# VH-VL binders against Jasmonate-induced protein homolog: the designs that were tried, part 2

Target 1, 185 residues: Jasmonate-induced protein homolog, of Atriplex canescens (Fourwing saltbush) (Calligonum canescens) (p42764)
Amino acid sequence: MASTQAMGMTEQQKKSVDEMVEKATNMGVNVQAQNSAVVSMINQTNVSMTFNENHNWSGSVVGTGYPKSIPTKQSRQFIHQGDAKDGSQGAVVYYGSNANGEPCGWLLAWCAPTNVTPTKPNRVYVDCGAQSKFDTISWDTIKAKLDVGPATTNFTDVDTETTIAAGVTSTGSFASVGAAFGLST

## First folded at step 9 (VH-VL)

Design e6 (from c1 with light chain E93N)
Fold by OpenDDE, look of step 10:
Structure e6 (fold): chain C 185 residues (1-185), chain A 123 residues (1-123), chain B 107 residues (1-107)
Amino acid sequence: as target 1 above (185 residues)
Amino acid sequence: EVQLVQSGAEVKKPGESLKISCKGSGYSFASYWIGWVRQMPGKGLEWMGLIYPDDSDTRYSPSFQGQVTISADKSISTAYLQWSSLKASDTAMYFCARHYGSFGELSYGMDVWGQGTLVTVSS
Amino acid sequence: EIVMTQSPATLSVSPGERATLSCRASQSVSSNLAWFQQKPGQAPRLLIYGASTRATGIPARFSGSGSGTEFTLTISSLQPEDFAVYYCQQYNNWPYTFGQGTKVDIK
């Protein structure tokens, strides 16, 4: 079966993403984040997720780094400091399992330019599916997809019945990224 | 010092309502999940649910869904567990605990616990 | 839900001796396993998380091992203050579940 790029977020996904964006915003304000992407992710599956890998096009994670795990039904946050030229551009992959216990992966990519303009907007790209899908990631391909990505997006993999949604918005001197990792059923 | 302080012991009758509290101090209360755990007399520990005080995101164990209400007031660093109508079977010790692992931190599990609140429900 | 089974129910050990506690999961919980100590009238205290990492302030005599479905808590040399009930907990799957506990008492 083919994976389906959703035409739009469900109301539930939108709500979850908005809540994560709000968490990111609050975190960013509290830590006085500047020139960064503040990312908040919620695991809506029934199994804990574990960090697999990340990629930096520009910038790097600060503080304690990427969350090593996202416990089931919980959210975790991190700050990705952008560089002065290209801002914050990165991706992260987490592994987990679907409702049937099959190994699955979730990918979140974001672009938060230093100076957001109509030609350089905030962007997100998301993917999910069988864990094997993420064994060898072409980061160039991901980057290409991110470069044309919207400010909000979602994806559902029909075969594994996994889903992911994300959004990014500018908040003061930083970008707030929210993501929801879930199951379609 | 990081600590959770719970409200005092309660003696109630079946059918009465009850709300017990858990107050955090020494850390950013809003930024860490708070969990509730039940321990019936002479029994083990039971996971009830979680709440994230910052936005009151609340998750329940299936066994406790609809049986209790978990809430929080981050302005006073307090989480709550409440019953609309107590049963004799609700007699137990109730603990709140912090889940460490916010802001990209490693998840250290339930690292800080309240002292517990004993709830006794009898006719 | 995942069922956590601890053994033995009661472990009688002399001070200074080694104590070995077992925890088994009905299905794999990876390394998302914690150990707690509880003394009478007190709240549980976190000893181990991630199956093998000691929590802050926990003495070196406590160690955890295992992954998947089999886990072990070891107290290398039992101290008087170590007599208590010990619980394992998985936090890999929702809902989180505890073992029924092992009571460590004086032999």
Scores: ipSAE 0.013, ipTM 0.586, lowest interface PAE 7.7, mean pLDDT 91
Fold by ESMFold2, look of step 10:
Structure e6 (fold): chain C 185 residues (1-185), chain A 123 residues (1-123), chain B 107 residues (1-107)
Amino acid sequence: as target 1 above (185 residues)
Amino acid sequence: EVQLVQSGAEVKKPGESLKISCKGSGYSFASYWIGWVRQMPGKGLEWMGLIYPDDSDTRYSPSFQGQVTISADKSISTAYLQWSSLKASDTAMYFCARHYGSFGELSYGMDVWGQGTLVTVSS
Amino acid sequence: EIVMTQSPATLSVSPGERATLSCRASQSVSSNLAWFQQKPGQAPRLLIYGASTRATGIPARFSGSGSGTEFTLTISSLQPEDFAVYYCQQYNNWPYTFGQGTKVDIK
């Protein structure tokens, strides 16, 4: 059953994403975030993850920027301030390793509009796999996938046994994005 | 005009393989998700999964993972649904649908459907 | 996955009458809810997305409402061509899921 990817979060993934959404919500409330995405990511792999790159379609990171590392079994957060017209739309890629020590990557993209409407929804897109998958990213392609994507999803890469889940929801004046970077084993 | 045209009805026996097709025209086929929906006789609709033809990024509903293969050939604007070993329970109508969206204009995608392919599996 | 439950299973109405169809999600789907119409032997047709936005070419007699977990499709004055099966579908989560359908029959 080569090249088989399934969607639909496990109960553990749902719990982890819900916890990260709640952590993002608490941070956004505490700093009185406005027109922004507050993003919380947990590293459920066996090694520390390192920041590789970001992309912005709308808005930019504020404060201390993107976490440079996410230690194993820990979470890290950042705030992405939205533009007036199109809110916060961005992506991050983190690198780590799978259970066999092979280099892997995890991609999280989000769309958090200033106001959620039927044509401007909250969205996420996720991907993971071998690190080489992320050597050349077409950000136009990721945006096209994100624009029609869901507000909550997951992905498992069968070849590397890596997985990622994410969700986004509106919380008053900002959006809370939660993500879990992990292994399918 | 945007169209999805599917291959014709199939009558098969259990254990046989099958590959049905969905050909798109009137739009940039490779740049939009294509999904598949099953409708068993007298039953409702089940979303099976989708593929992004440009890079073959493929995602399956859990109920269908390992049961079918979704693929695409962007050079001929065609998506496929494939079984390596059919079961009688695979008897159904199968639809393909485009998943179209654009921030600020249209955010929901299953706007254009193929006409359906009836697959009948019986001994 | 998110379970979508429609009621009633069958709704018998006369032409010109109002029909009200219900859809319930097992968890919040925000307003990421679509309605489809399917006539015998045909592919589904998108009617409503975003819970309440009519797709292009859909007559004004079709309206949708709701958010979160409870949604309603209303057909204000049934026409002969409206006797069909109607499905709700959430698109908040992959995988997308459909309700089991409501058949609108002529009385």
Scores: ipSAE 0.691, ipTM 0.881, lowest interface PAE 1.8, mean pLDDT 92

## First folded at step 10 (VH-VL; from e5 with heavy chain D54G E105T, light chain E93N)

Design f2
Fold by ESMFold2, look of step 10:
Structure f2 (fold): chain C 185 residues (1-185), chain A 123 residues (1-123), chain B 107 residues (1-107)
Amino acid sequence: as target 1 above (185 residues)
Amino acid sequence: EVQLVQSGAEVKKPGESLKISCKGSGYSFASYWIGWVRQMPGKGLEWMGLIYPGDSDTRYSPSFQGQVTISADKSISTAYLQWSSLKASDTAMYFCARHYGSFGTYSYGMDVWGQGTLVTVSS
Amino acid sequence: EIVMTQSPATLSVSPGERATLSCRASQSVSSNLAWFQQKPGQAPRLLIYGASTRATGIPARFSGSGSGTEFTLTISSLQPEDFAVYYCQQYNNWPYTFGQGTKVDIK
């Protein structure tokens, strides 16, 4: 208890993230995405999730935009078009509830450079917890954490029993981002 | 210029508590993850976890979950590693390291290390 | 957890000769791989990141190669100051993990 957060995806989380990366890859190939992040998210909670907000450090969403909701046990996707200099760098926040019906939030941030290099790698950052945690977000803080983050990670909030996992990989001319929003039970 | 300076060696008995420190200088300490690495006598390196001092966001390697506490006081640019009850198996050298990165300039992490703190736990 | 396996455990080499150190990851880490040098009583020193990029101030005799699961560190002409333990480290996933080390000894 008491603010300690362990790393390490469960086998279930690893499978879910891999499936979401595959869905993002298939979508990106089918639409011939270029210089973008294709993002696939699965809602593994017991209620529908609703879109709260986004942030862009580089690039912007295209097409039909961010999914307004993600029904329970379903996945949704979007395409985030990068710019030529810095690629696609953005974040989304979705709201839902935990097993006790308490309001919760899930944050996914990604960095998908135009060209992956030692100084411009693919990165993800994730967070989840009580909805109030996301009332005022310092996007500069999220960016600082993202800039030194890994290509795959997870987080579990012990107080709300929420969890999130994500991964990013390069696929041809675009990046595939997969995320699983869930409960730790 | 950029430095991490750790507290001195410790000799302890099993069951005692301990808190060792890592003080950063020459950069914006609160703005970068700082992590801890254990090296048991004659063994390799083990990444224990890290903290973002700006908001105390703390993440642990599963092997160290519940075994130690990582914390920071950004007002004095200091990170800590703490045991509530030491075991003989905690005998090791402990390093802190900055996880440095900025998009497009330096993005490879663990570039600056503290000098290490030797912790000896024996009956 | 990604397991990093180094070989050989010990490498005996004469000064001026080439040393080749191997590192294998249990799953792909892309090019998110670093090499460190550690001398007795000292903290590790970053040599290589991104699998093949030398850190600032690292001599050209150190080179890294590989991607995915297989990586090598090559020291093209060993100098007396190069006798140390070398660790590979993946930073593709949290938790970061190190190999168990290769000790480079004088023959």
Scores: ipSAE 0.719, ipTM 0.880, lowest interface PAE 1.4, mean pLDDT 91
Fold by ESMFold2, look of step 13:
Structure f2 (fold): chain C 185 residues (1-185), chain A 123 residues (1-123), chain B 107 residues (1-107)
Amino acid sequence: as target 1 above (185 residues)
Amino acid sequence: EVQLVQSGAEVKKPGESLKISCKGSGYSFASYWIGWVRQMPGKGLEWMGLIYPGDSDTRYSPSFQGQVTISADKSISTAYLQWSSLKASDTAMYFCARHYGSFGTYSYGMDVWGQGTLVTVSS
Amino acid sequence: EIVMTQSPATLSVSPGERATLSCRASQSVSSNLAWFQQKPGQAPRLLIYGASTRATGIPARFSGSGSGTEFTLTISSLQPEDFAVYYCQQYNNWPYTFGQGTKVDIK
């Protein structure tokens, strides 16, 4: 990978992720969520994003499922109900385009354990780039990365100029996951 | 036993290139993030970035983006830190460390460290 | 980037006495905090993770506490081998960041 890949959220990404975490928190409180991840995603690109794929390591989506699309500059939410033992652990991939109209993908993964402990903290993993990057995903590899991941992170793909940031926070009986899907310029 | 063994000390001049290594053994090298930490003379620890050797997914701290290259060769269980043009300010001790964790394991965090590679850059 | 601030810079303690080291984060890191020990010419050694959980092989005299932004490492009865520099490190956010260190020296 090129030496220009940077870590650390911009002020705008931090603001956007915090807003999405708050939105997820408000939704979770309103529906009295328990042992779940409430996920809020904002599309900060110039085109609508479409749902491509999900993966479950534990738990499953409830209600109306994953948003089929996320319109430009709008947010969408879903609730992922955890299993009794291992909580909510899952991932989603959305497709869109970069500023040049090239097909791109954004991957968000989360781990929201039933009981947060020193060896089972809340975690996120993110990736983005050319759509072809997501043609064949090794979910075992994503899980291994997620298991040692932080609670807040970002990634920028220099080739496509796409970026993604995410954070997760515990709110009593559920976890709030916020993510911003965007362009680096 | 899990070990990380680094290449030996280096004495270089400004403008020269350098690639130092960190070889892992006793665990599945390709399956865990491995990172690099700089310690300037008389100073504290700075996390530089990390790589997942299984697919070469590489992430850099902003202070080090564009300053170094982190890479790995999983077929020989080795990670690398590389400079294309050294500066005197690159004089430091460099450590590699495994970023360990999974559900229910006894240990979590930067649990195994290499012995360090001293890089000295002077005219 | 999360700034980690340690105090005091240097702590002079007699063997057998209690040492208390402080670490503050510029924003909440939940319990995603580790403590490391480093002796001259050696690599850092993981002591504590998750703010309060001892790593494998770490003696019971080392204990950690705190959450959010304020954390403490306590050495309940200082031994001769405990004279070293101690670093706290947050792993809540990438990039990980370390405090500047507290040197524990013989009184």
Scores: ipSAE 0.577, ipTM 0.849, lowest interface PAE 2.3, mean pLDDT 91
Fold by OpenDDE, look of step 13:
Structure f2 (fold): chain C 185 residues (1-185), chain A 123 residues (1-123), chain B 107 residues (1-107)
Amino acid sequence: as target 1 above (185 residues)
Amino acid sequence: EVQLVQSGAEVKKPGESLKISCKGSGYSFASYWIGWVRQMPGKGLEWMGLIYPGDSDTRYSPSFQGQVTISADKSISTAYLQWSSLKASDTAMYFCARHYGSFGTYSYGMDVWGQGTLVTVSS
Amino acid sequence: EIVMTQSPATLSVSPGERATLSCRASQSVSSNLAWFQQKPGQAPRLLIYGASTRATGIPARFSGSGSGTEFTLTISSLQPEDFAVYYCQQYNNWPYTFGQGTKVDIK
């Protein structure tokens, strides 16, 4: 069953996303990543978030890999190295809980083409809600949605009162992705 | 031929409920976002929100959140826009449109539109 | 949301003349900008996407330019069928937002 879902990034969300994009940018500069996406995620919930799964359409995570956890009110970063042809395209899902202790999930998907053009822009897609929503993910569906995704987006799940915002921008030879995982209340 | 065909004009009174439809053909309906756009008389276009028929993922513009319900039935390639209680201010033309995306061709775009459904709400 | 502002509200041009329409975004939308044409009683028609790419079947007299916050739609030589209302739309951020439109009418 589909829940009531809303758009509209708040100023606070925008600020958080921008800060994460900046963190990603700084990390990317230090690592000298090329044809990659550098992703920074902040957990704005009240409990730690844990890595659940990821999917690679093109490229793979490098270095220390996906953060196993994102402590409350902290951010973590990772580098997703793209391939020469299709760039970096991936998704990651983290589990946590909402304010009521209900198990919830947050999904971040990104697309960072090797050659960003008006017809091949950077993209993000986000989703969140009850954890059960992410028990069986159709990655083809996620990809289809991502393929028309904007560069900046947000989503609020009304039922669980969870929210997620993300943005992606080109930074030199890599893309900087920032995301904020949060609660709407 | 890819096309969207919308239901006919509606004349309603305030307080009445309404559900209008948008049927797609000529493409995989479930695999593309369908959006709704409002155009009040003599005014511009307002993006209301969209739905992915494949899994009914629905996203609303803040201005329309809670004001309308967007739904879809992929089995009959149809998207819906509905009101529980119409207001006179809901009087407008409503368009559905496919959001098409493809790397190397067109990444974003409302490339196919329905012909529009005129909704008139008056006492 | 990103506010799109078009100018002028109305543009009166003679057939065969050049028409220049402006669209401004309240913040950068990169090149994620589309132009639509709408005639009375009809649905909008996609003209330009990616700020400067013509949609399929769109005549060469239509061209788009710009990036960031300033965009322009140019009709090099207005044809009778080009008199209509034109809307710009950003699709960089959700929700997508339209400009208020520019009416191109005959001088």
Scores: ipSAE 0.828, ipTM 0.929, lowest interface PAE 0.7, mean pLDDT 94
Fold by OpenDDE, look of step 12:
Structure f2 (fold): chain C 185 residues (1-185), chain A 123 residues (1-123), chain B 107 residues (1-107)
Amino acid sequence: as target 1 above (185 residues)
Amino acid sequence: EVQLVQSGAEVKKPGESLKISCKGSGYSFASYWIGWVRQMPGKGLEWMGLIYPGDSDTRYSPSFQGQVTISADKSISTAYLQWSSLKASDTAMYFCARHYGSFGTYSYGMDVWGQGTLVTVSS
Amino acid sequence: EIVMTQSPATLSVSPGERATLSCRASQSVSSNLAWFQQKPGQAPRLLIYGASTRATGIPARFSGSGSGTEFTLTISSLQPEDFAVYYCQQYNNWPYTFGQGTKVDIK
């Protein structure tokens, strides 16, 4: 079904995203990642989040892979190594619960081109809501939306009172992606 | 030819409901965001929100959240903007626009606009 | 949201002269900046995207420059059909906010 939300990012979300971007940046420097996306995600819900699925349009996760879980009030990181032609383009979905204990999902998608230009910028797309919303994901649709996505974005599902914010920035060597998975209440 | 055609001008009274339309043609309507922009008389452009007709994913500007409803019917390549109860302050020109994004030659584009729908709300 | 501020509010220019319009963002929007032209009674028309790339069909006399927080739209030689209101828009952050516009009229 359709998702409905306000577009404005809260100050708290901004701070959280900035912090995650910084963590990603620091991690990327340490691992000397290039042509990749370094992603840092914080779970700001009251329960642990668990990995559900991912999709790779270009590149793949390296190292220890996607975090299997993100404990409440903690952050986890991963590196998505891009390919030489199309860079790092991927998405990940985590499951959790909202304040009422209802099953919910959070989706983060990113695009980090090999060469960032004004016509090939870094992009993010985010979504969240009832877990059933993510039972069957059209990755073509997600990609289409991502291709129009900004560098910083947020989404709040009013029905489940879940929220998500993300930002992506270039370090010159890799893209740093920060995301905050949360509740609007 | 790619184009968006909007419904005709509306004259309404406060408290009345209204639904205006934006019909796309010449492209895959379901595969591109459609945005709505308000322009009050003699004023600038205001971003209202977006809808992806393919799955009706809808994103509102904070200023317009709860004030209007954006919807779409991909089967007839039409997007809608509606009010449950109009106010005099809703008097404005309303534009729909296609939002195009792609890597390579074109990363952003409100490249196709409807001709606008004038909504006048007065007692 | 990111606030876009355009200057001047009104720019009076003679035909054939150069017009320079400014747009400032409250925070960095990288190169994710577009310019639109709107004539009375018409819908806006996309002129520039990516801060400096002309949209299809846009005359060469229109050019955009800048990055981060400062941007400029230049009309090298103003033609009669160029008298209009011009808006900048950032699309780096949701929502994609517009500037308040600059009116270019005949001097």
Scores: ipSAE 0.837, ipTM 0.930, lowest interface PAE 0.6, mean pLDDT 94

## First folded at step 12 (VH-VL; from f2 with heavy chain L50W)

Design g2
Fold by ESMFold2, look of step 13:
Structure g2 (fold): chain C 185 residues (1-185), chain A 123 residues (1-123), chain B 107 residues (1-107)
Amino acid sequence: as target 1 above (185 residues)
Amino acid sequence: EVQLVQSGAEVKKPGESLKISCKGSGYSFASYWIGWVRQMPGKGLEWMGWIYPGDSDTRYSPSFQGQVTISADKSISTAYLQWSSLKASDTAMYFCARHYGSFGTYSYGMDVWGQGTLVTVSS
Amino acid sequence: EIVMTQSPATLSVSPGERATLSCRASQSVSSNLAWFQQKPGQAPRLLIYGASTRATGIPARFSGSGSGTEFTLTISSLQPEDFAVYYCQQYNNWPYTFGQGTKVDIK
């Protein structure tokens, strides 16, 4: 029987995020990533997710770009190359549907400084909910929230029953970002 | 100059509602997360949750989700903590705190605290 | 949740002497660790963030060290105003969690 301890990140969400961080780490090692965020996202919803938009505060995506879709129960990756001064700081929004077929969105933002220090840590911010929540995004507001965010977090939108969890760690010269896009219950 | 000022002590009975406040001054209230910390008598500190007053984005610690409501009115630079039905176990000191860090900075911490609001619930 | 464990529970130290307080995390929190001081009837005061960076206005006798799971707060040459309860707090993972505190008493 399920624990009555908390309504936060579940052990299953933690496992999924850890797996995505591991995938990002393996990819970053394999391509010898430097000063970048390697991002791995898993779609744990019941439908394919479609790329909606991105935002860059510093750096840019490289290689084949942002995955245009993430099939249900599958993961996709990208590499975001940081600039010399401020590293890799960006966000992506993916659209999908909840269990009731209602349009929903998932937002992942990350900050991976050029040099991680005790006063310049890696950070993430997440959000999810009805697709209309993402019709007009204030990227300055998202950045302000990201700048004080933790390295590991989650959010559940009770109205749409969507959830998202993410984590970031340093691996040598790059950051590994893992995210799980999902449904609550 | 930067200050958080909380509402006064409360003595309540179980089942009553309560809303306590935390008013910020000397800074851009809407641009910083503000959160609530519980300290039960003789115990340590427990983080309850945050709100970003600029858009009311609210995040709860799992132990407090559904137990309290955190809200803010940015037009009067005030955050709130609210119970719909108090329990004796809600007896505690409650602090509000600002999370330091703004757009474009890489430093942060809970740098400014309110003076605390003592809530006593006796049955 | 990340459990933060502080030791010792109480530390008796004479003014002018050195105090060493320990904090252990149940899993790595990198350097996302803060220290707070709390005196009776007062709100906590931020001393250290980023494991080792003093907050503005904090005297040099306070220093922090550590990373990952093990952290230390050191108070060199204790002053009378330093007798208080000290808490560590991780901000690596939501939800943020505090240690149970170390009381520094006058010996």
Scores: ipSAE 0.668, ipTM 0.863, lowest interface PAE 1.8, mean pLDDT 90
Fold by OpenDDE, look of step 12:
Structure g2 (fold): chain C 185 residues (1-185), chain A 123 residues (1-123), chain B 107 residues (1-107)
Amino acid sequence: as target 1 above (185 residues)
Amino acid sequence: EVQLVQSGAEVKKPGESLKISCKGSGYSFASYWIGWVRQMPGKGLEWMGWIYPGDSDTRYSPSFQGQVTISADKSISTAYLQWSSLKASDTAMYFCARHYGSFGTYSYGMDVWGQGTLVTVSS
Amino acid sequence: EIVMTQSPATLSVSPGERATLSCRASQSVSSNLAWFQQKPGQAPRLLIYGASTRATGIPARFSGSGSGTEFTLTISSLQPEDFAVYYCQQYNNWPYTFGQGTKVDIK
């Protein structure tokens, strides 16, 4: 199930991710969440996206939990409260469809250590593609990839023409994660 | 001992196809990204992309997307870089490198490199 | 992509002297910055990661500093084996990118 990343992050993706990071930051300030990741995701596809599954390496979702759906052209947020030792480390998968109506999935993983240091930075990992790609996820593999992931990244699946971009930044109190789920067409 | 051993130097003509290899040993090959780096004669290092051999997840640098194919065979701990049609401009040294990362006592980086494969493309 | 710019292009230093190499990022890369050493005919070798952490087996005379957009590699007392080309690399944003390199040669 090899996938290929097409082009770098577009200006539009960058803008969307930045906006989501800002939105997450604002939300985090309001809830005064500490040692957590505040995640904001925008659905830039033409149909609603639906929550499929999540995984917790460290921490758990709080409040209303993971958004059950992300309407087209809208964003949704959640807070993932980290453990005292290992911080917030989690992943979430949403299902939707591409421009052709083919079932597709988007995966966002993040790592927000309790204490961000030069050797323990915030990280993200993203993936998207055919829904079948996510039928059986090896979370160990996802974690391994996340462990060397950047703070900002994007991926485009050329087969399904789906794309995803994400970024994570520290506010000093919590990590703000922004993601944009989209189509490359 | 952890090491990467690359295939030997190649002398090719424009239009020919080529596949070079990078074999890992001394560690769990499937569990670490393998990256490829191009170094044209007398020039600097260029990040091409990387592959996770465990599931063949492959990510390219935009500059190299569509120009090369990165693949891997985890059963023999080998990563590959290939061209369908070489150009003179592909003449360069090509390095593979392991990307190490671990939380806790975190170490990062391209800590293990192959010795390089020189590819010369000329008519 | 993030552009990494190194300076100077060439640094001539006498053995035993201090060498200071600079690396600038076009935007913040936090501390996700590595330094590599490459000698002629050899593969690059990882020197520093996380902007300031020496890799295993790297002599204490090598040190890295900086964060955000400005970084420095310092060789406190240049040894004969240290004459080489040095590259910085950011791994904060995909795709990962290298600087163009600084050549350290003998004065």
Scores: ipSAE 0.802, ipTM 0.925, lowest interface PAE 0.7, mean pLDDT 94

